# Ledger of designs, part 111: VHH binders against p49116

Target 1, 238 residues: p49116
Amino acid sequence: EGPLLSDTHVTFKLTMPSPMPEYLNVHYICESASRLLFLSMHWARSIPAFQALGQDCNTSLVRACWNELFTLGLAQCAQVMSLSTILAAIVNHLQNSIQEDKLSGDRIKQVMEHIWKLQEFCNSMAKLDIDGYEYAYLKAIVLFSPDHPGLTSTSQIEKFQEKAQMELQDYVQKTYSEDTYRLARILVRLPALRLMSSNITEELFFTGLIGNVSIDSIIPYILKMETAEYNGQITGAS
Short names: E, the ipSAE of ESMFold2; O, the ipSAE of OpenDDE; V2, 0.75 times the mean of E and O plus 0.25 times the DockQ between their complexes.

## First folded at step 7 (VHH)

Design r87 (framework vhh_brivekimig_d4)
Fold by ESMFold2-Fast, scan of step 7:
Structure r87 (fold): chain B 238 residues (1-238), chain A 120 residues (1-120)
Amino acid sequence: as target 1 above (238 residues)
Amino acid sequence: EVQLVESGGGVVQPGGSLRLSCAASGFTFSTYSMSWVRQAPGKGPEWVSSISSGSSYILYADSVKGRFTISRDNSKNTLYLQMNSLRPEDTALYYCARTPYFPGYKYDPSSQGTLVTVSS
């Protein structure tokens, strides 16, 4: 068949809540993160190969990889999000929590290590000057991961991942023909995504969620929403 | 300004039914997903149910599945919660809220809510 991704899947445009408040709060951060997560889910659900796997497989796949997709989205949209400003606000909040003894030092250390890993990942992607096509294929590689426990249709998922890998290789070789090692430098960045805890990502960016709700529990809601309704949600916010 | 006005609460015996309403104004109701959130005395807020702007997707908390039904009338800018087979643990102040993205977004209710008390 044709390529795994079309030009429409390369376009990834995040619309931020406007204006950014002078003092960042949990609601602005959670709303910004929610918009990015919704955009990431919309991106995934628009891929014909993804649709072909069926609703139950789609839900299982996204539950397994949402943190990797979200982190790639943070890197790709770092400038639009003013991610450095958001992370600085989170760090300031954590430092204030230490001063007020509201949070344990061990927990703060764990969260700070996560922030450091996130910053390193985003900086590495920026230094490599990853383009929109490369981001689209990296997202496809992590989305079509056949190695998550409990997945059905693993042979088909593996086929789609291999197709993503081949199309990324063809793109890089054609577009960056003089940089023989570019693909290798890009691909060695991906394992770092699996070292980032989804629980800590949720704590940092989705603290505004009510306690009986988690990202994992609401993934089916995002994926099953009608496209027109979903588009309405990501463009308006308050 | 955005206004949400809940009504329909009251005192009911276990196994009884109540229908809550939320009248919305100050925004384009038909373009937003809506949620019901409750807060029992001395407890934190608990998400109950959400409905997409066109009612194409509806989700319930496990504690209320099969007993509660969320619905909306976009022509009347009104959100509803039909509560059947009520239990003492359903006793709470019930709030409606705009849900820009997905259920469970934590935000301060701007309204008074409507009190539901389930007791014999």
Scores: ipSAE 0.352, ipTM 0.654, lowest interface PAE 3.2, mean pLDDT 86
Fold by OpenDDE, second read of step 8:
Structure r87 (fold): chain B 238 residues (1-238), chain A 120 residues (1-120)
Amino acid sequence: as target 1 above (238 residues)
Amino acid sequence: EVQLVESGGGVVQPGGSLRLSCAASGFTFSTYSMSWVRQAPGKGPEWVSSISSGSSYILYADSVKGRFTISRDNSKNTLYLQMNSLRPEDTALYYCARTPYFPGYKYDPSSQGTLVTVSS
């Protein structure tokens, strides 16, 4: 049995819509987010182990962890996306909503806290200088999480997660041999992902993406797309 | 200025067909996903279909699957919706919008929508 991930799984290139508007509008933000989501799902699909779990299990896994994958993607693509600017724009948009008294005080607090968590998480990852391999393995660990309710083949999922962890460990030991605690520093960031609300993430990045359709509901459709279709979506090519 | 101009609506009998068009301007059309949304009288906006910038990603609402086909021509900055086997429940004002859209907001200040009426 070969490795869980190959070099092909390390590449994670997000193509942003062009040109960037002078003022980041909700459409640009959500389009960018959509591309990231698609890229993340395409990435997952490219993993043989993921494919081996079957369509139903795959769908369940992605439904369970899409927010975490997306967030890791945000961190990984933060520079390309100008994430800080995006988040600032989102905050500005929210402020407008606040002024219009469209949100409760509690909801405002929740949303703002979520934005803060996202920013802090991405900043923390940047400070750690996580490389492409490490991101790939972290995403795999998150993807192959057996502890979500309702999953089938949990034993197999667990095996894949363990494999991802082992490969990450090997990589870190090999690449960062002088940093004895790097693996631990990286892994301890993962719990932060579980503290983030998928609903709030959806509201911030995908509001109205597909009308009244949720990300959860479109995941099966995305996963059924052919690879070529993913590529087309990611690049935005005509 | 972003402009979206819908056309092609009309009155048809149940089982009939219509083709809607949306002419887009004021933005790089080829880099945005586009959607069709409809609003029936007395109802909120309902998502109908979406298509990615390169037409590789297409989704339909369950209510229109198998009957409607979304497409686009980036060279013409135009979005299309072929509607077949129309039903009375398809009666609505149809809007095109950059994906995403906000319910309750005008999808575009210039967007007037195109009315589709399905009645016997």
Scores: ipSAE 0.122, ipTM 0.567, lowest interface PAE 3.0, mean pLDDT 87

Design r88 (framework vhh_brivekimig_d4; at its last look DockQ between E and O 0.24; V2 from the best seeds 0.00; counts 0 for: pae E 10.8 > 2, SAP .694 > .668)
Fold by ESMFold2-Fast, scan of step 7:
Structure r88 (fold): chain B 238 residues (1-238), chain A 120 residues (1-120)
Amino acid sequence: as target 1 above (238 residues)
Amino acid sequence: EVQLVESGGGVVQPGGSLRLSCAASGFTFSTYSMSWVRQAPGKGPEWVSSISSGSSYILYADSVKGRFTISRDNSKNTLYLQMNSLRPEDTALYYCARTPYLPGLRYDPSSQGTLVTVSS
């Protein structure tokens, strides 16, 4: 049995919308987030082990973990996204909403707490200097989570998660041989991802979507999109 | 210079049918997912349907499932919406938009649109 992930799956390249507007707006933030989410779902569906679980299981797994994958992607791509600038713009918008009485104070507190948790997560990953291989395997560990309610094939999912953990351990021990506790420091970051609300992530990053389209409702269809169609959109000419 | 020109709207009785067209120019139509969006009088915009660049995925709002069919002809740079079993609630200005990545992510400001009125 070969490795869970190939070099192709370690590569994770986000192309940002260009040009960046002088003043960040809901549309630019939404497009940036949409590109990252799209890249994340395309990454997941390209994994042979993921494909082997079948379409229904694939849909259930991504619906359960898209927020964790998205957050890991935010941390990995924080520099290319200028994530700190995006979060500052979101905070500014929320401050204006308080001033205009558009949102309740309690809701704004929940959203601000979520932003704080996200910033702390991204800062901890940056401080650990997580590399591309480590990010790929962390994403695989969260993708192949057997403990989400309603899943079938949980024994096979658990096997793939254990394989991801084992391959990550082998990589870290080889590459960072002088740092005996690096793997432990990395893995203890993962539980924080499950504390972050997917509903608040949608409010922060996907408010620019027209109407009331939820991320949950569109995941099955994006997973079915043909690879050539995806590449045409993400690499956009002109 | 991106242009989207909608046509095919009109007045129709409940239960009737209309076919909308959107003629695209100024960009590579074949590389973009496209959507139909509508805005009823006095209401905000509502996403209706999306189609990927090669038609490998198609989505519909729950309110139009089974009644509307989205399609595209990349050789003609044209997007279509076949509307069957029309209801008074379908009365709105209909416009098309580029929506790459996610349904409802609109690249372009609202075009002129085409008015659909369903009334007895």
Scores: ipSAE 0.470, ipTM 0.745, lowest interface PAE 2.1, mean pLDDT 87
Fold by OpenDDE, second read of step 8:
Structure r88 (fold): chain B 238 residues (1-238), chain A 120 residues (1-120)
Amino acid sequence: as target 1 above (238 residues)
Amino acid sequence: EVQLVESGGGVVQPGGSLRLSCAASGFTFSTYSMSWVRQAPGKGPEWVSSISSGSSYILYADSVKGRFTISRDNSKNTLYLQMNSLRPEDTALYYCARTPYLPGLRYDPSSQGTLVTVSS
């Protein structure tokens, strides 16, 4: 059987809205975040192993790991999207909410800690100088996680995850042969993703949603989109 | 100042057609995805359709798929919604919004919306 990932899965190019506004408002943030989300989902869909799991399992899998996948995307695309600037803008928006007493002290703390976690994670990944191949494999490992509750075909998911891990190991060994512990250093970053709240991530980047609509609820629609639709969403070309 | 001005609403019989327009100003229209949302009397906002900045991405709510067509003209900073085969349940105040969201899109609070009434 062939590899889990190919070179086509390494490419992960986010196109930002242009021009960047002087003031990063909620709409710009949401647009940018949505493009990243769609890019991440499109990436997942492009993996033959993912397709082989079937629509129901795919949906459940993405629902379970979208936050982690999104966060890896943030790290990978941090420079292109000026993540630090976006996060600063989010903080500023939060400050306004604080001044208006819209958030409890505890909630403010939670949100601020989450922002800190995001920034630290991205910084840590940058410090490790993670390349495109490594990101692809890490995303695959995160995607094919069998330990989420309610999943079907867990044995198959586990096999795919193992395959991703093995391919990552092989890649690292070949590419970074002088660094014996690089694989371990990379993998040890993954637990940080599990500590991040999907709800808070959604609140920070997707505040344009009305009511009780959640990323969870829209994932099935995203996964049903045609490839051309993904391209349109990602490129944003006029 | 961001402005979104909807127009084209009116009263139509079931099976009729309307074309809504949204004139946008105060931001770079061509760089944002746009959406239509509607709010029926006594109900919460409902997502109708979305279109990407370059019109390559288009999505519809199941309730309007096959009947409504979203489009845009970036040169005119205008968003459109062609509504065909209208039904009584399509009666609502329709808003446009700067958002790429799927179901659950926000509308600009400054927008007045345009009223669509479908009745016999």
Scores: ipSAE 0.399, ipTM 0.741, lowest interface PAE 1.9, mean pLDDT 88
Fold by ESMFold2, look of step 9:
Structure r88 (fold): chain B 238 residues (1-238), chain A 120 residues (1-120)
Amino acid sequence: as target 1 above (238 residues)
Amino acid sequence: EVQLVESGGGVVQPGGSLRLSCAASGFTFSTYSMSWVRQAPGKGPEWVSSISSGSSYILYADSVKGRFTISRDNSKNTLYLQMNSLRPEDTALYYCARTPYLPGLRYDPSSQGTLVTVSS
């Protein structure tokens, strides 16, 4: 019994590294993105329904959807992150690489198209003025997707997704009663998330990682972090 | 200023054992996850093992599982790596670091490391 999400799951506060550098650099981008990734994973971990699925299922779900959760987080935090400025700087760098003939034209085209898709997604979410409750339910719908290969508890995952969909519907109907089509407009944004490449996301936001470790291999560690450990890593204390 | 000082390396025969230590200062050791990383000649850094601040979670690279044991003593600000059944491929410079948000993002670059050589 009870709602899938509570008011505590609506709060999603990203803090940026301080101070803001005079020029954007790969370290600032990677630290900012890492903070968003950790915030997203800890958000998922805080959900009682997620906790009820067990450790192996939790890891499998997050491995399957981390890029979608991250992309929703980018859209939600785009202003705080100055995301449009970050993406513009990356585009300028890539265009200079073409002029100098340093990289394959096919790869650069693929990355540019991905950046364009990301910008269009974030812009569409901003134009719809998606609020914090709506983002929380959208993230829950993405998290509890039963369709990913290798999942073992798919019937229970499907029930949680249906609950997230119903709670979103109830929220939208109560809060935006004058806008009959708002739910439909919100939901049609979700398919774009499945088109986002995790490989390109890693290239854009996590290129500075030493050891060349994929995000999906780190997920078990992130999900097991103690609260004190997480706070120390996020704040960058001492 | 963050300082991490490794010790306990040396030359051992295959099948031998060594215990590495990492003395930490300049930060609140008990609140940080810690990692061991190694770098063999001609290769990039390789993550070996991590331990959470309260020792509740411990992870090992597949190459060392069952042979290496990570531990920590928060009262002494010291991290340990017990290495058993050593093999020639374990030869590397070993260093400790605060575990970053992700491996490779914020390893502490001032560490000197301790050399482990496995040969006969």
Scores: ipSAE 0.005, ipTM 0.216, lowest interface PAE 10.8, mean pLDDT 81
ESMFold2 (binder alone), look of step 9: mean pLDDT 82; pTM 0.826
OpenDDE, look of step 9: ipSAE 0.128; ipTM 0.567

Design r89 (framework vhh_brivekimig_d4)
Fold by ESMFold2-Fast, scan of step 7:
Structure r89 (fold): chain B 238 residues (1-238), chain A 120 residues (1-120)
Amino acid sequence: as target 1 above (238 residues)
Amino acid sequence: EVQLVESGGGVVQPGGSLRLSCAASGFTFSTYSMSWVRQAPGKGPEWVSSISSGSSYILYADSVKGRFTISRDNSKNTLYLQMNSLRPEDTALYYCARTSYIPGYKYDPSSQGTLVTVSS
């Protein structure tokens, strides 16, 4: 049987909103994050193995892992997004909220801890110099996770995850042949993604665009979008 | 001071159409995502539609999809909601909302809104 992912699935190109504002603001952040979310879901939707699982399984699977896919996307696109600048702006806004007594200290602490976890994850991936092929297969490993509560097609999902792991191993061994422990260093980064709160990710990046609608509510919509409509969303076409 | 002024509401028969407007002032409208939210009599607020600053992303509630169209004119600092094929269940006070991006705060409409009544 052929490979899990094709060359087209390795390509992951985020188109940022234009023009870039002179001063970074939360609406630019929300639009940038939304483009990444749409790109990530379109990437998943385009995988033949994913399509083969059927619509109900696809929806359940993406609902379970969208935060992990999104976080991997943030790490992969950190330079394109100027993610460090975005996170610094969010931190500054939170510190000002403390001074103005607009938020409880406990809530701000939770959000700050989430930002620090995100920064540490992205820094770890940058230090490892993860390439596009590695990111594609890490996303596939995360997507085809059979261990989320409520999943019904776990045997087939596990088989696709194992295929993703095998293909990643083959790639790393051939491409980074002199770094015997590279794969192990990469894979031990993945459990950190499960510790990231999807609720806090949603509040940080999506409140401005989605309003009171949860990411869970929009996932079925995005997965069912026509290709032309989907391309319009991720590229900013009229 | 941030101000949002909704208009265009009224009484229409089922199957009719209305176009709502929201005039924004006191902030740089072109850099903010905007939403339409409605509150039916005796019910809590329901999100209707959202549009990003550059109109790149547009989302609709399932209850209005295919019937309502959100749009904006950044040169006029105005947000629009074109409502077609109106139903009695669309009867509500409609208000526009600017994103208040502070983690943990929810949409809290500070404007008066515009009333839409779908009845005989």
Scores: ipSAE 0.000, ipTM 0.257, lowest interface PAE 12.1, mean pLDDT 81

Design r9 (framework vhh_brivekimig_d4)
Fold by ESMFold2-Fast, scan of step 7:
Structure r9 (fold): chain B 238 residues (1-238), chain A 119 residues (1-119)
Amino acid sequence: as target 1 above (238 residues)
Amino acid sequence: EVQLVESGGGVVQPGGSLRLSCAASGFTFSSYGMSWVRQAPGKGPEWVSSISGSGSDTLYADSVKGRFTISRDNSKNTLYLQMNSLRPEDTALYYCARYLPGYSFRDYSSQGTLVTVSS
């Protein structure tokens, strides 16, 4: 019964594609987002509790929560990614699309609302100065969500979620003992992640994917990747 | 230095077959998943197929499923694409790359191999 997460699981290092182009394009945004997605899934697959649930359950959990993990990753890596610059580029693209009648006004409204929710979430996390340990446990809480349809072993998943919450509480109480309401302030941010559409996230960040490939279809492939292959994808190392 | 060299393209009639090859060097081939990507005249790039490093998992675009077969020979550092029942819409420059299904192939530049399906 050791801790759910080790110090290894606190480390979350995103390597951005280089060089950064003078003007951001859909391919650079997609490559950056893909690296974050790969990093997030590799993080999840490295957790012993996650491995213990088995391949089918692992795939189902990640398919259900990848958008929440990705959004937490965007918040955690916002500075490294220059996320504000990426979001500004996406907004410019959307404004050009409406001027050229490529998208309906209703669709633009939905997408802009999603961007505003994302910005609010990232700003709130930055204002709270969420640290690496807190991000690791928040990701664990959303990963081990027992309430997604079609899951087996829901009692084990719930126990892992409760363990994540307990360990987060212990960490916050010891590290931020002077801020009595910090844990509550952090936890009330999580429900907003469930309200964000994974389809809109795909449209914003993964438009540069080629062919008819969805995030849902590549998740099983990413989870089975060898460590060397994964490292090659996220660093561009040959 | 990573090198990928595509070959096997040519001109075939509709319903014909071709086998493409990609010779890889400069990295541990068996540790990387490989993909085929094509770019048709006047169109953007389209992902075609991917195979895991071990060869145990494969994925195909809906447009080629049942007609194309991706395979690899890790002892020869070579990736293959067997193309059967070729259609005019399969006409494209074909590239191989080290990346996930649907992901960008722009990590390195190669000339590709041209496949033309015409009567």
Scores: ipSAE 0.173, ipTM 0.562, lowest interface PAE 4.9, mean pLDDT 85

Design r90 (framework vhh_brivekimig_d4)
Fold by ESMFold2-Fast, scan of step 7:
Structure r90 (fold): chain B 238 residues (1-238), chain A 120 residues (1-120)
Amino acid sequence: as target 1 above (238 residues)
Amino acid sequence: EVQLVESGGGVVQPGGSLRLSCAASGFTFSTYSMSWVRQAPGKGPEWVSSISSGSSYILYADSVKGRFTISRDNSKNTLYLQMNSLRPEDTALYYCARTSYIPGRKYDYSSQGTLVTVSS
């Protein structure tokens, strides 16, 4: 059978809301995050292996891993998003909330810890200088995770994950042949993604755009969107 | 000061339509995501719809999808909710709200609310 991913799946271009405001605000952050989420879901939809799993299975799979895909997307698009600036603005806002006694100390601590973990992850990926092919295969490894509870097509999912791992290995060995341990350094970054709280990601990046519904509840709608409607969401077109 | 002032509430028969408006002042309306929230008698608040600052992202609660349309006019600092095919269960106090970026807080400002009563 052909490769799991083609060159079309390596392309991952985030279109930012324009212009960037002089002072970062919640609407710009949420709009940027929503575009990244929609781009990540569309990327998954474009993989023939993903579609071959069937609608029920592929929806369950994305519900289980959306936070991991989103976090990889944040790392990949960190420069385009000016993610460090966004996170600094969030931290500054949280520091001001402490001074004004608007939030519980426990909640602020949880959010600050999450931001720290996110920054550490993105910094690690940046230091490794992960390229577009490597990101595509890392996202595929995360997407085709057979070990989430409640999945029914685990043997097929495992097969696709193994294919992603094999193709990543082939790519890295061919492209970075002089760096014998590069693949190992990349793969040991992945377990950290499962330690990231999806609830805190949702509150930080999607408050107000999701309203009173969880991302889990909107995933089926995103996956069923027509291409034109989806393109409107990721570009911010009217 | 931040103010959100509603209009358009009233009594309507099942199957009827109403359009709610929310006039914003005291902040740069065009930079904030806005929401409509309702509270039925004896129940907690229920989120109805949200719209991003530039109208590029719009979300609806399943209970109103296909019947309600949220929109905004940034030149007039006004948020709208067009409610069609109204049902008795849509009877509630409706208020508009400005999105909060404080974790755990969905809204930082909301209107006083306008009553919508759907009765036969």
Scores: ipSAE 0.000, ipTM 0.225, lowest interface PAE 16.3, mean pLDDT 83

Design r91 (framework vhh_brivekimig_d4)
Fold by ESMFold2-Fast, scan of step 7:
Structure r91 (fold): chain B 238 residues (1-238), chain A 123 residues (1-123)
Amino acid sequence: as target 1 above (238 residues)
Amino acid sequence: EVQLVESGGGVVQPGGSLRLSCAASGFTFSSYGMSWVRQAPGKGPEWVSSISGSGSDTLYADSVKGRFTISRDNSKNTLYLQMNSLRPEDTALYYCAKGPSYAEILKHLGDYSSQGTLVTVSS
């Protein structure tokens, strides 16, 4: 058996919509998020170990972990997305909604706490200077989680997760040999991903796109979609 | 309010032809690229073809190259897909999308009320 991930799986390039508007709007945010979601799902689909589990298991795994994969993608692509600017715009909108009494205080508090947790996660990853290889293995560890309810083939999923963990350890020890505790600092960040509400992620990044359905309900269709490129091949710009 | 209404589907024999139309409203049609996407029974959506706002650039999925032609009439706000040499595997619900846009694809996946136009290739 070869490595779990190849160099092609380390490549994770998000192409942002152009042009960037002077003032951030819902359409720009939703398109950016949609591109990241497709990139993340098609990244998972490209892994031979993932393919080997079969379509039903693939769908169940991604439905269970899409929010964790998406959040890791947000952290990895934070600079290209200008994520801090997007979050600041959302916060400003929420503060205006408080003054206008348009949303409940409890709901605004939940959304603000989610934004704070997201920003803290992204800041911690940036401070650690997580590289592309490390992100690829962290995404693989999250993807091959055997502990989600309703999964079959949990023994094989656990073996792939352990392989991801071993390959991450090997990479970190070789690449950052002088930093004995780097792996521990990276891995202790992962539990925070499970504190992120998928419902709030949908509200922040996919407002008005999916009607009465959730992202997990449409994931099977995204996984089956045959596209030549994750971010499209033609732009409609004038 | 963006609205896209597909038409032109039907039942044809293998080797036959159909022309699909998509009537667009609620946006400046000529300023946006447009796409055709299809969903075969029991399958996920498959991107078929895209055309630039001006109509000067077109792209096709490998499965339809040489058989399908995408075009548009900006004066009528209408997108077209000319389908020739149809095969049983072309059987699908066809729908149009604004742009190559991932957000618009997600909208179509979420909006199960959108019926598209059905193409059935059978003898």
Scores: ipSAE 0.232, ipTM 0.653, lowest interface PAE 2.9, mean pLDDT 83

Design r92 (framework vhh_brivekimig_d4)
Fold by ESMFold2-Fast, scan of step 7:
Structure r92 (fold): chain B 238 residues (1-238), chain A 123 residues (1-123)
Amino acid sequence: as target 1 above (238 residues)
Amino acid sequence: EVQLVESGGGVVQPGGSLRLSCAASGFTFSSYGMSWVRQAPGKGPEWVSSISGSGSDTLYADSVKGRFTISRDNSKNTLYLQMNSLRPEDTALYYCAKGPSYSEIIKHLGDYSSQGTLVTVSS
């Protein structure tokens, strides 16, 4: 009963660090990524169905899918973030690292392949002109994935995923009634998210922040935090 | 260079009080929100409280709400945590974090920094 997502779950507003530096640096990239991570985690936390599953199940779900949610967030916020400029700066840094013998060629190849996959994904979403409602339901579909190892309440999770799929279908058919295959084009984009390495995402966007600890290990603490007061309060250099 | 120096920890009896301080330097203190985070023995880090740059808005974890008060003195570049009605479960190493910097929060959560001020509530 009732819709899985409300209009409040469609709004997804990333507040970027200000001002943007003349030359992109690691600090700006990491802060932008951290803000997107918190926004994504708190978006998931705000869903009543998610809350109803209980804290242990909530933590397990988000730990399993944070990279998929984060990548969808990168695609959705690509313009606000100037993601193409960020990725170009990362590529430039990697090319300089090859010249200075700081990283192995095999590792750099893995990272470059990840950047290519990410660019392809974001470009595909942009070409499809995915709207805010579609992004919200795609995030819900990946969030309520019953097939991750170690999950409890898998039947309820599957039911929420099916509800997300049905509501997305209803929305797309009503809003884009003339495009009979739009839903299929959107859904076939999702498997690519599972092929993207969370370790490489950490290296690209959270370099120097997490040390010997992974993003999934800190997810429980992010889910506990309330950060509404942070919006709009970073105005300058640190 | 950004520096945060925590102090004020100690050993207290259950029901006692402590006031923690965090001296900040190397950045425009009033332009940033600030947070307190703790790590209890055998547990991961836990967010405790946050305060906006102006001091107008505060937020607390449910476990400390009504017992702890976060405050700041922008003229002294100092963050405070007043802890009342302390319980054995409040025993932890307490850290301040430069907020609203999300990257600094991630960094703190990730490294379980050995800096901080130790609070021990004896039962």
Scores: ipSAE 0.250, ipTM 0.703, lowest interface PAE 2.4, mean pLDDT 83

